# Ledger of designs, part 73: VH-VL binders against b7kms5

Target 1, 80 residues: b7kms5
Amino acid sequence: DTFETVRNTIRIESEVDESLRQLCHEERITKETWLEAAYLYLCEKPEELAQVIQLAQERLSQRKAIADYKRAKTMQERFL
Short names: E, the ipSAE of ESMFold2; O, the ipSAE of OpenDDE; V2, 0.75 times the mean of E and O plus 0.25 times the DockQ between their complexes.

## First folded at step 5 (VH-VL)

Design ea1 (framework fv_iratumumab)
Fold by ESMFold2-Fast, scan of step 5:
Structure ea1 (fold): chain C 80 residues (1-80), chain A 121 residues (1-121), chain B 107 residues (1-107)
Amino acid sequence: as target 1 above (80 residues)
Amino acid sequence: QVQLQQWGAGLLKPSETLSLTCAVYGGSFSGYYWSWIRQPPGKGLEWIGEINHGGSTNYNPSLKSRVTISVDTSKNQFSLKLNSVTAADTAVYYCARDDYYLGDESYFDYWGQGSLVTVSS
Amino acid sequence: DIQMTQSPTSLSASVGDRVTITCRASQGISSWLTWYQQKPEKAPKSLIYAASSLQSGVPSRFSGSGSGTDFTLTISSLQPEDFATYYCQQYNSYPLTFGQGTRLEIK
């Protein structure tokens, strides 16, 4: 009514989601508002934003390595 | 920020070899499969084949005897060669990135601009 | 090869309409289906993967559902920019295969 929102599909590690869910329950906030607040806060903190980006790059690299392994297995099991 | 740019053949005669190259900018070449997909005029999409950073390929069986996909990782480029073309090979050819996040999902999230290849006379 | 069949092959609709496009696989593909939008003389754009997961940056009026052999793409309130051809694609087995396309036309 007083704001416009966009619905996005985001895939995150289940253990991270569980931890974030607990945090949100304890603090009485939602995952959506936590994500918005975290991003906005970090945009005002360039040094800390850089650290978060580095962690994100490391996590992405790990997921791509796992995805490569799973893709190869899918090719072997499902593709001839 | 990821961009695919393609170049190569336009007009070919029957029996010639189609050659197209796709260059990847703004993103990592590793961790993805890179595909060629074609679309004959007024028709749907047909997957030709794919290659990964390590050079592993998979080809559509309907084209396997005529198709070769290769990769040049030093240039972040991959290329398509299709031998012995006929009028049936007339199509717009696209290169595309296959993001297979967690290995069990697949979608083409970035595409080249397309190259019209016409095979006539 | 897994054959993907879309229905209808074309439909006409007005801005604000709810539009539904169907895709059927010749054999079970679990949820390994992606939906694409293609505008004239442009490359396709991915909208939905894993049958129901909305691609980041795609408007929430788009949704997907289904599993096994029957899949649906829905646009809840059609906008002018949504007139395009839509394709489904399976990733269950090689070769990767696309539906024949559904052309969404302005009424």
Scores: ipSAE 0.014, ipTM 0.661, lowest interface PAE 7.8, mean pLDDT 86

Design ea10 (framework fv_iratumumab)
Fold by ESMFold2-Fast, scan of step 5:
Structure ea10 (fold): chain C 80 residues (1-80), chain A 121 residues (1-121), chain B 107 residues (1-107)
Amino acid sequence: as target 1 above (80 residues)
Amino acid sequence: QVQLQQWGAGLLKPSETLSLTCAVYGGSFSGYYWSWIRQPPGKGLEWIGEINHGGSTNYNPSLKSRVTISVDTSKNQFSLKLNSVTAADTAVYYCARVDYYLGDELYFDYWGQGSLVTVSS
Amino acid sequence: DIQMTQSPTSLSASVGDRVTITCRASQGISSWLTWYQQKPEKAPKSLIYAASSLQSGVPSRFSGSGSGTDFTLTISSLQPEDFATYYCQQYNSYPLTFGQGTRLEIK
């Protein structure tokens, strides 16, 4: 039998990655299986899923704000 | 899913103004930069500039005196105007979204179909 | 402006070949480089960002390496759908600039 899988590359904040790496090492699981399990679990918990989505939206907003600042700063440096 | 659809002028004479519009369907307009990129026939890609939901722009210095990018947030559209065109402005023009979630990550993830603009007398 | 120079300008290869394309920046850009694939009469598609990070849905036969000024895109086992023009792009500083492209042709 052949499992059907998709390969994805994702970037996460280094501090979060380090913490997740330690967890996976201690529990003898992989980043892939943790991600699958976390998503499946949250899909069964609407209230918890909503909280996670809210946190994700806040983190994404922070990253976009930082990216906008960096881009503006780069343009400023070029013209100054 | 996100889709970019573009339209505008195809044939222009020297000194005229190039005008193209890009509409965004199936996704959020805010939170991204929306870019224009061109490609002369048989040549490479040139970044023209970008705009965000709030109207902040960044332009390629080589085109800055002739280019204006604007946004219509009510229609999820953004537009390119390039003044005083010459034969050198003949190119396929693309609209595109830049995805930079992680601050230091930058790539164009969705593109319009492209619009051929020919400048000839 | 940061100049991006690709080599070779074109190359011919056969299905199954290992192909390498290089990109050189006129000044240091850390790892802030994206690779794109463009097929005839189509818009470009991003393959790799941050010099070595593979885009979701892009086959693992594509890989990127390098930092600073010298970068490489590798296709480990060329497939028929890989014949296209490849572009590098720096995003270390404005304006964003692309290489001149490498056309990968069927031998």
Scores: ipSAE 0.000, ipTM 0.608, lowest interface PAE 12.6, mean pLDDT 85

Design ea11 (framework fv_iratumumab)
Fold by ESMFold2-Fast, scan of step 5:
Structure ea11 (fold): chain C 80 residues (1-80), chain A 121 residues (1-121), chain B 107 residues (1-107)
Amino acid sequence: as target 1 above (80 residues)
Amino acid sequence: QVQLQQWGAGLLKPSETLSLTCAVYGGSFSGYYWSWIRQPPGKGLEWIGEINHGGSTNYNPSLKSRVTISVDTSKNQFSLKLNSVTAADTAVYYCARVDYYLGDESYFDYWGQGSLVTVSS
Amino acid sequence: DIQMTQSPTSLSASVGDRVTITCRASQGISSWLTWYQQKPEKAPKSLIYDASSLQSGVPSRFSGSGSGTDFTLTISSLQPEDFATYYCQQYNSYPLTFGQGTRLEIK
């Protein structure tokens, strides 16, 4: 039988995307399967999962600060 | 997941002030712009304006003389006031979050349930 | 203000059909366009941003294309839950403006 799949769009920092693309190319896997494997592995490792979640929260806070600055600048260039 | 809940005026008379409030639950209030958008019955969408955590606003020029958007960061709420209403202001009013994670997008990713405001004359 | 014009204003289709909706800007907006879906008595839901980027959680049968002034939303194989009104919106210039909407109806 087959797995049901869903298609998602995600935004990743360019340097991270470049590194992931290189890894996937060298190992002959896809970003989709790497993401699935990483999540499933971490679900079995609660302490490691908690550390990953903390890093994700920190990165989200940084992105929001940068995006606010970019939006203000973009508004001046395109909307103001 | 983020949830927007709105409340306020339903039935108004011409010349009165429309007042609506939107509360944000389940997500960060800072780092986003928060918008008001309206939709007259059977018609399309009209952007009213936006505000951020710091109180910076941008308004649609067509409404700027009558509109005020304000924020209460202690309650994670933002509010719309529209002065001197007429029958043309009859619409469903929505609050919405503006996604701009990379700084150059402006799309509304989460919306309130909508509030029907009817101006009787 | 940038005027957004959608075509057609209404469209009848059957489940399984390929559906295309177009949006035209009165001046160049690069790729700064979002598509929304609105069901009766509900708030709109974003489908596609930056003209062609699929929003997280939106089915892959939805796709967007175009740049400059002419844009297209395509549903490759229409499903029952896709009957709704669709709107385009530009974010190139202030104020933000929407198209008049395209109502997708059961044939």
Scores: ipSAE 0.060, ipTM 0.687, lowest interface PAE 4.8, mean pLDDT 87

Design ea12 (framework fv_iratumumab; at its last look DockQ between E and O 0.64; V2 from the best seeds 0.00; counts 0 for: pae E 11.0 > 2)
Fold by ESMFold2-Fast, scan of step 5:
Structure ea12 (fold): chain C 80 residues (1-80), chain A 121 residues (1-121), chain B 107 residues (1-107)
Amino acid sequence: as target 1 above (80 residues)
Amino acid sequence: QVQLQQWGAGLLKPSETLSLTCAVYGGSFSGYYWSWIRQPPGKGLEWIGEINHGGSTNYNPSLKSRVTISVDTSKNQFSLKLNSVTAADTAVYYCARVDYYLGDESYFDYWGQGSLVTVSS
Amino acid sequence: DIQMTQSPTSLSASVGDRVTITCRASQGISDWLTWYQQKPEKAPKSLIYAASSLQSGVPSRFSGSGSGTDFTLTISSLQPEDFATYYCQQYNSYPLTFGQGTRLEIK
């Protein structure tokens, strides 16, 4: 039985990536299968899924703020 | 569902001011940068500048002395004014959204239909 | 300003061909690069961001690769709707800059 897969590239925080890579190496699993398993597990736990979504929204908001700050700082350094 | 509609295209004479407006439908104005990009006939793309909902602007240095981008958050519109036009400003002008969905990512995900501006005497 | 140079400037191909378009940045931009497709009389459409991430709704025959200064857009099996002009764009540094474009034409 063959699975149909999709290739994705994702950008995550360096510290999170390092921690996840260490976990995957120790447990002899791949980042891809961990992501699939984590999502499927949370889909069966609606209250936990809701908490994860809230954390994701907070992290996204923080990343947007940091991106805006970097943008403004680059323009100041070059053109002011 | 997000749609950008622009207007203000036309024929201009050298030294006049170019004015274009872009209206955003079907999506949030906040959390994005809204850009102007131009393309002279048969040539490549040139980024003009951008504005966010708070009115913070960034401009291409090559155009900074002549360009003003402004926002009207009550109407979900943003506008471009380019002063002292010459034949070199003849181009199709596009408005576009910069999506920050992945934080640091910066790409144009939705575009207006384009407005042809011709500068001739 | 970071200069983006595409090659070739024009390319003729047939349906079913594998097509590669390259883009070179004048300085290192890591993976801060987007590829766009533009059809005549239409606004550009983003295909790939972060050098290799496929936009949702874009066919899997499109792929991107590269990091630093050298980047490639590949179409693995060209379809009739793929004849268009392709642009790369860097977002590592302001001002944002585009390549001059590669025009993909039918043989």
Scores: ipSAE 0.103, ipTM 0.742, lowest interface PAE 5.4, mean pLDDT 87
Fold by OpenDDE, look of step 6:
Structure ea12 (fold): chain C 80 residues (1-80), chain A 121 residues (1-121), chain B 107 residues (1-107)
Amino acid sequence: as target 1 above (80 residues)
Amino acid sequence: QVQLQQWGAGLLKPSETLSLTCAVYGGSFSGYYWSWIRQPPGKGLEWIGEINHGGSTNYNPSLKSRVTISVDTSKNQFSLKLNSVTAADTAVYYCARVDYYLGDESYFDYWGQGSLVTVSS
Amino acid sequence: DIQMTQSPTSLSASVGDRVTITCRASQGISDWLTWYQQKPEKAPKSLIYAASSLQSGVPSRFSGSGSGTDFTLTISSLQPEDFATYYCQQYNSYPLTFGQGTRLEIK
C-alpha cells in the first residue's frame, strides 16, 4: 500500500514529550509512527478510545485555562 | 461546517458609532475566542480585538479607548462597537474565529463575509 | 507592538514558478506565525500555522519555514488559483499583528 503524509506541528507538554521521546528512542520508532499506531489500535478498542478522548478533553481544557490566564496576564502587563 | 455571518450599518458620519454583529452557525460558540479584524480599502489587516464565551476581552491598544466587543451567548453572537469614528476607520470589517488549537494558538480559521463600513461627512 | 514586515510588497510570476515570500518580525516570535491567502473581496484564508504546519485542505505546494524573526512562505509550483495577496500574522504577543501583505500577480 502507498500513503501520503501530512505535515503538522505537534505541541506536546514538555514532560510528556520527554517521556515519549525516550520511549520512541528505546523502541526505535518515531513519535509519528507511535501516534499512528496508537490511533489505529484505539480504533479497534472503542472503550479505550472513549477513555483516551475523555482524557484528551480534560487536558485540552487545562491548556485552555492556562492560555486564558496567559492572555489575560499579557494584556494586563501591556497596560501596566 | 462553521459559518460566520455578520451585519451592521455600512455608512457612517464622523463621530458616530460603528456597530457590527457576527453570528456563529454550525459549531460550538464556547471554547473559542472570537475576533474582529479590519482592512482599509487596498490596505492590510489590523486586529481589533477578541472575546471569549465568558466575555473576557482583549483589545488592540491602538483602538482600546474606542472599542467594545460584547457577546450574546444565547444567540451565539458577538458584536463590535467603535466610537467616534473618522475617515480612518473606513474599512472592511471581518469577524473571525480564533483557532484555539492546543489551547494557545491565536490565528483565524473561519471568517465572516466582511462588512464595508464607510465613514464620510 | 511586534511589527511584521513582508518582502516583497508585490511580485509578478508565472504559472509553474517557484515563489518565495518572506516575513520578518521586529522581535522573536518563536514559531507563532500564520500565513493567510486573500483573494479580492474575500476574507483571508489561513494556509500555514505554527510557521510550518499546513492547514487542512491546503495544497502541498504551499509550505512555510522559519522561526524567531525570519519566516518564509513558499509555493513550489504556482497555480492559477494562487494569484492573491498573502499575509503573515504573529500571535506570539498581543496585540496580534499582520504583515503589510504581498500581492502576487500574474506576469
Scores: ipSAE 0.317, ipTM 0.847, lowest interface PAE 1.8, mean pLDDT 92
Fold by ESMFold2, look of step 6:
Structure ea12 (fold): chain C 80 residues (1-80), chain A 121 residues (1-121), chain B 107 residues (1-107)
Amino acid sequence: as target 1 above (80 residues)
Amino acid sequence: QVQLQQWGAGLLKPSETLSLTCAVYGGSFSGYYWSWIRQPPGKGLEWIGEINHGGSTNYNPSLKSRVTISVDTSKNQFSLKLNSVTAADTAVYYCARVDYYLGDESYFDYWGQGSLVTVSS
Amino acid sequence: DIQMTQSPTSLSASVGDRVTITCRASQGISDWLTWYQQKPEKAPKSLIYAASSLQSGVPSRFSGSGSGTDFTLTISSLQPEDFATYYCQQYNSYPLTFGQGTRLEIK
């Protein structure tokens, strides 16, 4: 390769992933190149980057709350 | 970034209570689970249990009758107590952060340095 | 409880070799599996999560594969710092369980 790349697993909500897959298919790009382009674009736009970070923080908090709820339900099942 | 530092008793007599504490630095305490894992000398790893900032716990059924995990959110600390120890409880004990991605995932991304606990014969 | 069985229990190899370690679960765990590396007197370090996803900062010579019950950790070209004990761990269901370990030694 002309670049060094890193392989990672990213887990995305199914509705968001479906929308992103459709966009990438229509634009004939990959999810990886879309992510790279979005980040590089936002690096030059501090106010827009801050808005994306705020949304990301909210989504992270929501996912953690759901995970805590599911873990609590699993323990209830073991006591029943 | 995140660092876990642990401390507690290293030598115990049979029937005593094992007590260890883990402090969390350089990261958020809330929004995660915090685990204890042990490793007997020359053996593999055994998950003991976990706790979150709200005090919700999950324990390995094999140890549940003897184990208590507690949290002190004001100090960003969590602790392990294992009562009625025997020589079989001799092990290195680790605290660790539970990385959870998409729900019930439970694997460990940051570990404490380990504490050897020896129970005399 | 889900039993995790690793093979081999120990293995001797030379620098530059390709090394394969396997892990079998007693029931299906999808891809909810993590590989750890542990050096003597150190805490384990996570290498791979979700069976095949490389942790940040882990060299690309490490790779994982598998789903369901059979999983493989591969080191494509062994380096001196790779001599350690390797553990698999399932996180499909409680209690969380580990394999018994595979000790990788220099030949």
Scores: ipSAE 0.000, ipTM 0.636, lowest interface PAE 11.0, mean pLDDT 85
ESMFold2 (binder alone), look of step 6: mean pLDDT 90; pTM 0.918

Design ea13 (framework fv_iratumumab)
Fold by ESMFold2-Fast, scan of step 5:
Structure ea13 (fold): chain C 80 residues (1-80), chain A 121 residues (1-121), chain B 107 residues (1-107)
Amino acid sequence: as target 1 above (80 residues)
Amino acid sequence: QVQLQQWGAGLLKPSETLSLTCAVYGGSFSGYYWSWIRQPPGKGLEWIGEINHGGSTNYNPSLKSRVTISVDTSKNQFSLKLNSVTAADTAVYYCARVDYYLGDESYFDYWGQGSLVTVSS
Amino acid sequence: DIQMTQSPTSLSASVGDRVTITCRASQGISSWLTWYQQKPEKAPKSLIYAASSLQSGVPSRFSGSGSGTDFTLTISSLQPEDFATYYCQQYNSYPWTFGQGTRLEIK
């Protein structure tokens, strides 16, 4: 009994998931351990962490725009 | 932590206009739809309508002629107006955030505390 | 409008029991169904979306299944905090509609 863990459900782009899955398979690691390692590594590198946060903010903004577009399209297909 | 706080008039007479406001704290207003849902005493839930930060609305057809939802993006607030109220409009009214990340799911992930509106003569 | 009918309307159970609640749509809704939990004087909390996808932070004892018109919510081992009213909601067709609710009570 070495760890206390939580189970998270997250949604990511299919292309990113496919690429990450391939990387994890080739390196013989799990998505969970990759996420933990990536975060811990970046926390020790403030300048690199800032770059990752910037990319995350840009991707979030793009996802919001895409989600708005997809919802409008879905409403048109289902209700119009 | 995202928090929704709501306020507005609690007691109305028949034919008056119901007005409620919901403020969003701790999270982004853009990228979501923001809904109003009501629950008459001892009964189930009824979806009223929704609005996004750009002002696009969708309304329940049963209420469409009487309902207006508006947004004030500078304050991160959205509001419900329901005109020509009757006793059938007595309910707890909730504001809520809609998660629709992929554009085809729709569920309410954060809710306001609820506002009891009573319509009586 | 799509009508959602839940059964039973109420049930009594004991801590540790396996509980199943059903929801039937008047028309096919694919998997476009969400389950909510509501405690007295509180707003509802979403548990499951897309009929079977568990929300983050919701205990694994909750599960959902079904497609088309027939859906189930199962609690594998009932806990004291699970006594509440449960609602299903369809989001296949406008307007979004909810079931009448199933009240889960202490036996």
Scores: ipSAE 0.014, ipTM 0.647, lowest interface PAE 6.3, mean pLDDT 86

Design ea14 (framework fv_iratumumab)
Fold by ESMFold2-Fast, scan of step 5:
Structure ea14 (fold): chain C 80 residues (1-80), chain A 121 residues (1-121), chain B 107 residues (1-107)
Amino acid sequence: as target 1 above (80 residues)
Amino acid sequence: QVQLQQWGAGLLKPSETLSLTCAVYGGSFSGYYWSWIRQPPGKGLEWIGEINHGGSTNYNPSLKSRVTISVDTSKNQFSLKLNSVTAADTAVYYCARVDYWLGDESYFDYWGQGSLVTVSS
Amino acid sequence: DIQMTQSPTSLSASVGDRVTITCRASQGISSWLTWYQQKPEKAPKSLIYAASSLQSGVPSRFSGSGSGTDFTLTISSLQPEDFATYYCQQYNSYPLTFGQGTRLEIK
């Protein structure tokens, strides 16, 4: 085999993980191959890729806001 | 690429206030926490505190009574002031960006060049 | 505060060696641990986050493992540029704390 792979650990929301895990189990594929296939497919469809990128940006922004809140709350609980 | 540049006082006398500033270039200032970390010569790293673009701060309790971190969002800068310095505050001081992926985890992905602060006897 | 203890404090190795350094937390931190590399007179560089996730641009010879209280950083085939001090850091709780460092020296 000529493919070289990299090992990544990716954290995703538990509800998304549960849904994806079930899909992969039922279709007899792996999360790794699903991710590769999804990216390659979207690279052939610029308009769809742009929509996915917009959704990703929105999700990232929401997580940053939640993380900011959690940080403030954690420090407050420890020092008040 | 994101780059952090820092500057400020290098030589201090006991009881003075340490003041350092860090400027952020090449990336968004909002959406991150910005930290100060120090390292005494030949020793390990100590986290001082962090601030976000909205001015929310978290401080190391060991330094909380003496430390203030502030932000100037118009300049994409944040600053450290440490009051009542002693010889124990002699260290290289670093500014750094905190990335937090999917929650409240913290790791430092970009660092300033470091500033040596020496507190003379 | 969570205390992070690294072992060994220092070790000597040769290019091509497999090197493992350990980090131990005084209480459970799940996988909330980052490994850093620091060369003399330079700022630290993050290598691995979430105990086992390789940072972009970091060579694949670096790997991390562990969860809870015991963690390891492994360099599978040591290169000349890898001689440095390595630090672990927990981000399970505030204040953020670092290990004391492990100095990796030329044999």
Scores: ipSAE 0.030, ipTM 0.691, lowest interface PAE 5.9, mean pLDDT 87

Design ea15 (framework fv_iratumumab)
Fold by ESMFold2-Fast, scan of step 5:
Structure ea15 (fold): chain C 80 residues (1-80), chain A 121 residues (1-121), chain B 107 residues (1-107)
Amino acid sequence: as target 1 above (80 residues)
Amino acid sequence: QVQLQQWGAGLLKPSETLSLTCAVYGGSFSGYYWSWIRQPPGKGLEWIGEINHGGSTNYNPSLKSRVTISVDTSKNQFSLKLNSVTAADTAVYYCARVDYYLGDEYYFDYWGQGSLVTVSS
Amino acid sequence: DIQMTQSPTSLSASVGDRVTITCRASQGISSWLTWYQQKPEKAPKSLIYAASSLQSGVPSRFSGSGSGTDFTLTISSLQPEDFATYYCQQYNSYPLTFGQGTRLEIK
């Protein structure tokens, strides 16, 4: 009806995406509605929200390290 | 929100050193590359180089002999020095943050306001 | 260095028009291309990365396509705020290089 939505592009690890996709298919929901429900649920559970934020920070640090490695390889390939 | 504020050289004479500084507010300095891009009046964009939190740099080979980019992590600032300037170095200089999250994307997501550097006389 | 060539260099259009801008790389860059929009006296804004991935907050009328050497930016229905200069940029290889820009002007 009057739901106002925004479109976002997000990037997720392929294994996580496959697992989430399977869950959504089995439960007949969408990734969008799962994300909304997960966030709303966690907002009412401060202890669990804090743990999720910590895991997100750790995952982000790992992705940045991998990206730095890829960047270094690209530069070396070009300018060696 | 993330904001980049830059300052430094405006008017230079040939042979002098161009010096610009960019300060980062409202966001993490680590986990990104920080870049300098320039644009001569009425022309397109030219990438100068980039630096990360750890001080690792990548430079455009056309400028590598004259360019130094440095970082001051305690102040969340990074700086550009370009030696031996000529009239060809007249441009608006921008600092920018590079988002390259998984190594398969690369774009400038936040930019400084730009600094016009004019080399004359 | 990889040379990026945009066409046309300038284009006149009306609000509501479908606009297409192209970018050609001098060698294969896979999908490693970003599109930017720049308004007069402003810094550029990224619109699309990885040739076709729309940035958060960018209107859906913008789309990108292509791979290898030939790339396209499309605006499906021009709005007044879309008149600007558009740049493509490859990030397959250092140094990063930009196209010369396409100036989108009011007819």
Scores: ipSAE 0.013, ipTM 0.673, lowest interface PAE 7.6, mean pLDDT 86

Design ea16 (framework fv_iratumumab)
Fold by ESMFold2-Fast, scan of step 5:
Structure ea16 (fold): chain C 80 residues (1-80), chain A 121 residues (1-121), chain B 107 residues (1-107)
Amino acid sequence: as target 1 above (80 residues)
Amino acid sequence: QVQLQQWGAGLLKPSETLSLTCAVYGGSFSGYYWSWIRQPPGKGLEWIGEINHGGSTNYNPSLKSRVTISVDTSKNQFSLKLNSVTAADTAVYYCARVEYYLGDESYFDYWGQGSLVTVSS
Amino acid sequence: DIQMTQSPTSLSASVGDRVTITCRASQGISSWLTWYQQKPEKAPKSLIYAASSLQSGVPSRFSGSGSGTDFTLTISSLQPEDFATYYCQQYNSYPLTFGQGTRLEIK
């Protein structure tokens, strides 16, 4: 119909998920509708969108650094 | 925008060393691992190993004694050397970029065109 | 090493068909599985990561499901450009390993 949807699998940090679940419970909304609303809102506010993108890039860089460390450590532990 | 191009020796005799190079255009080495993957004719894919900007490597244990991957960050290139080749090393060799998603998860998002290496006496 | 087994090894289908390909891991890999598409004389292209997350630019007719040891790739309505070989790959542990491939052919 008019609201055609897609299903996505997303993993986020546990502390962020806890906070978001609390917000959704308090405001009586769902994570999917919050995500949609947040994105649509930010698309109308270029300066705020840029700041969110910067935060996302920082968080991604941190995750990649941790992944690099885990890769090296895993190979070391498995093969000595 | 990111493009990987590869080149190197195509025809080898048993016991020789396989040497391939991959150049990265439209992007930087930093923040990624760069991999070599091979595919023997009519068979599936086999991961060889990976290297990052800093020169840290991880190798498939089945090939570790024969494989060396190196990086030249000034040229945005990384190279594969595989020693003591046999007919079993005949394959199309691909270079690829490793993208991380959520911690230690990884997948290959950009690939080179492939290089056929044939080992025959 | 974790062994990845795909089923079937080949299948024939017609445009518009619903196609299902399965992949089984020899031990639990959580959701750390990627699906790839490979056309003749081309490098593989990633379609789905984390078992069910669609790659940017990949048509919505492709979907993935599963966790643990059993995984499925589904094409809901096969298009001419979808005839190719499909591979699954685990990244739960080193070395990274691929399935043997499923070749999708025109009936």
Scores: ipSAE 0.013, ipTM 0.671, lowest interface PAE 7.6, mean pLDDT 85

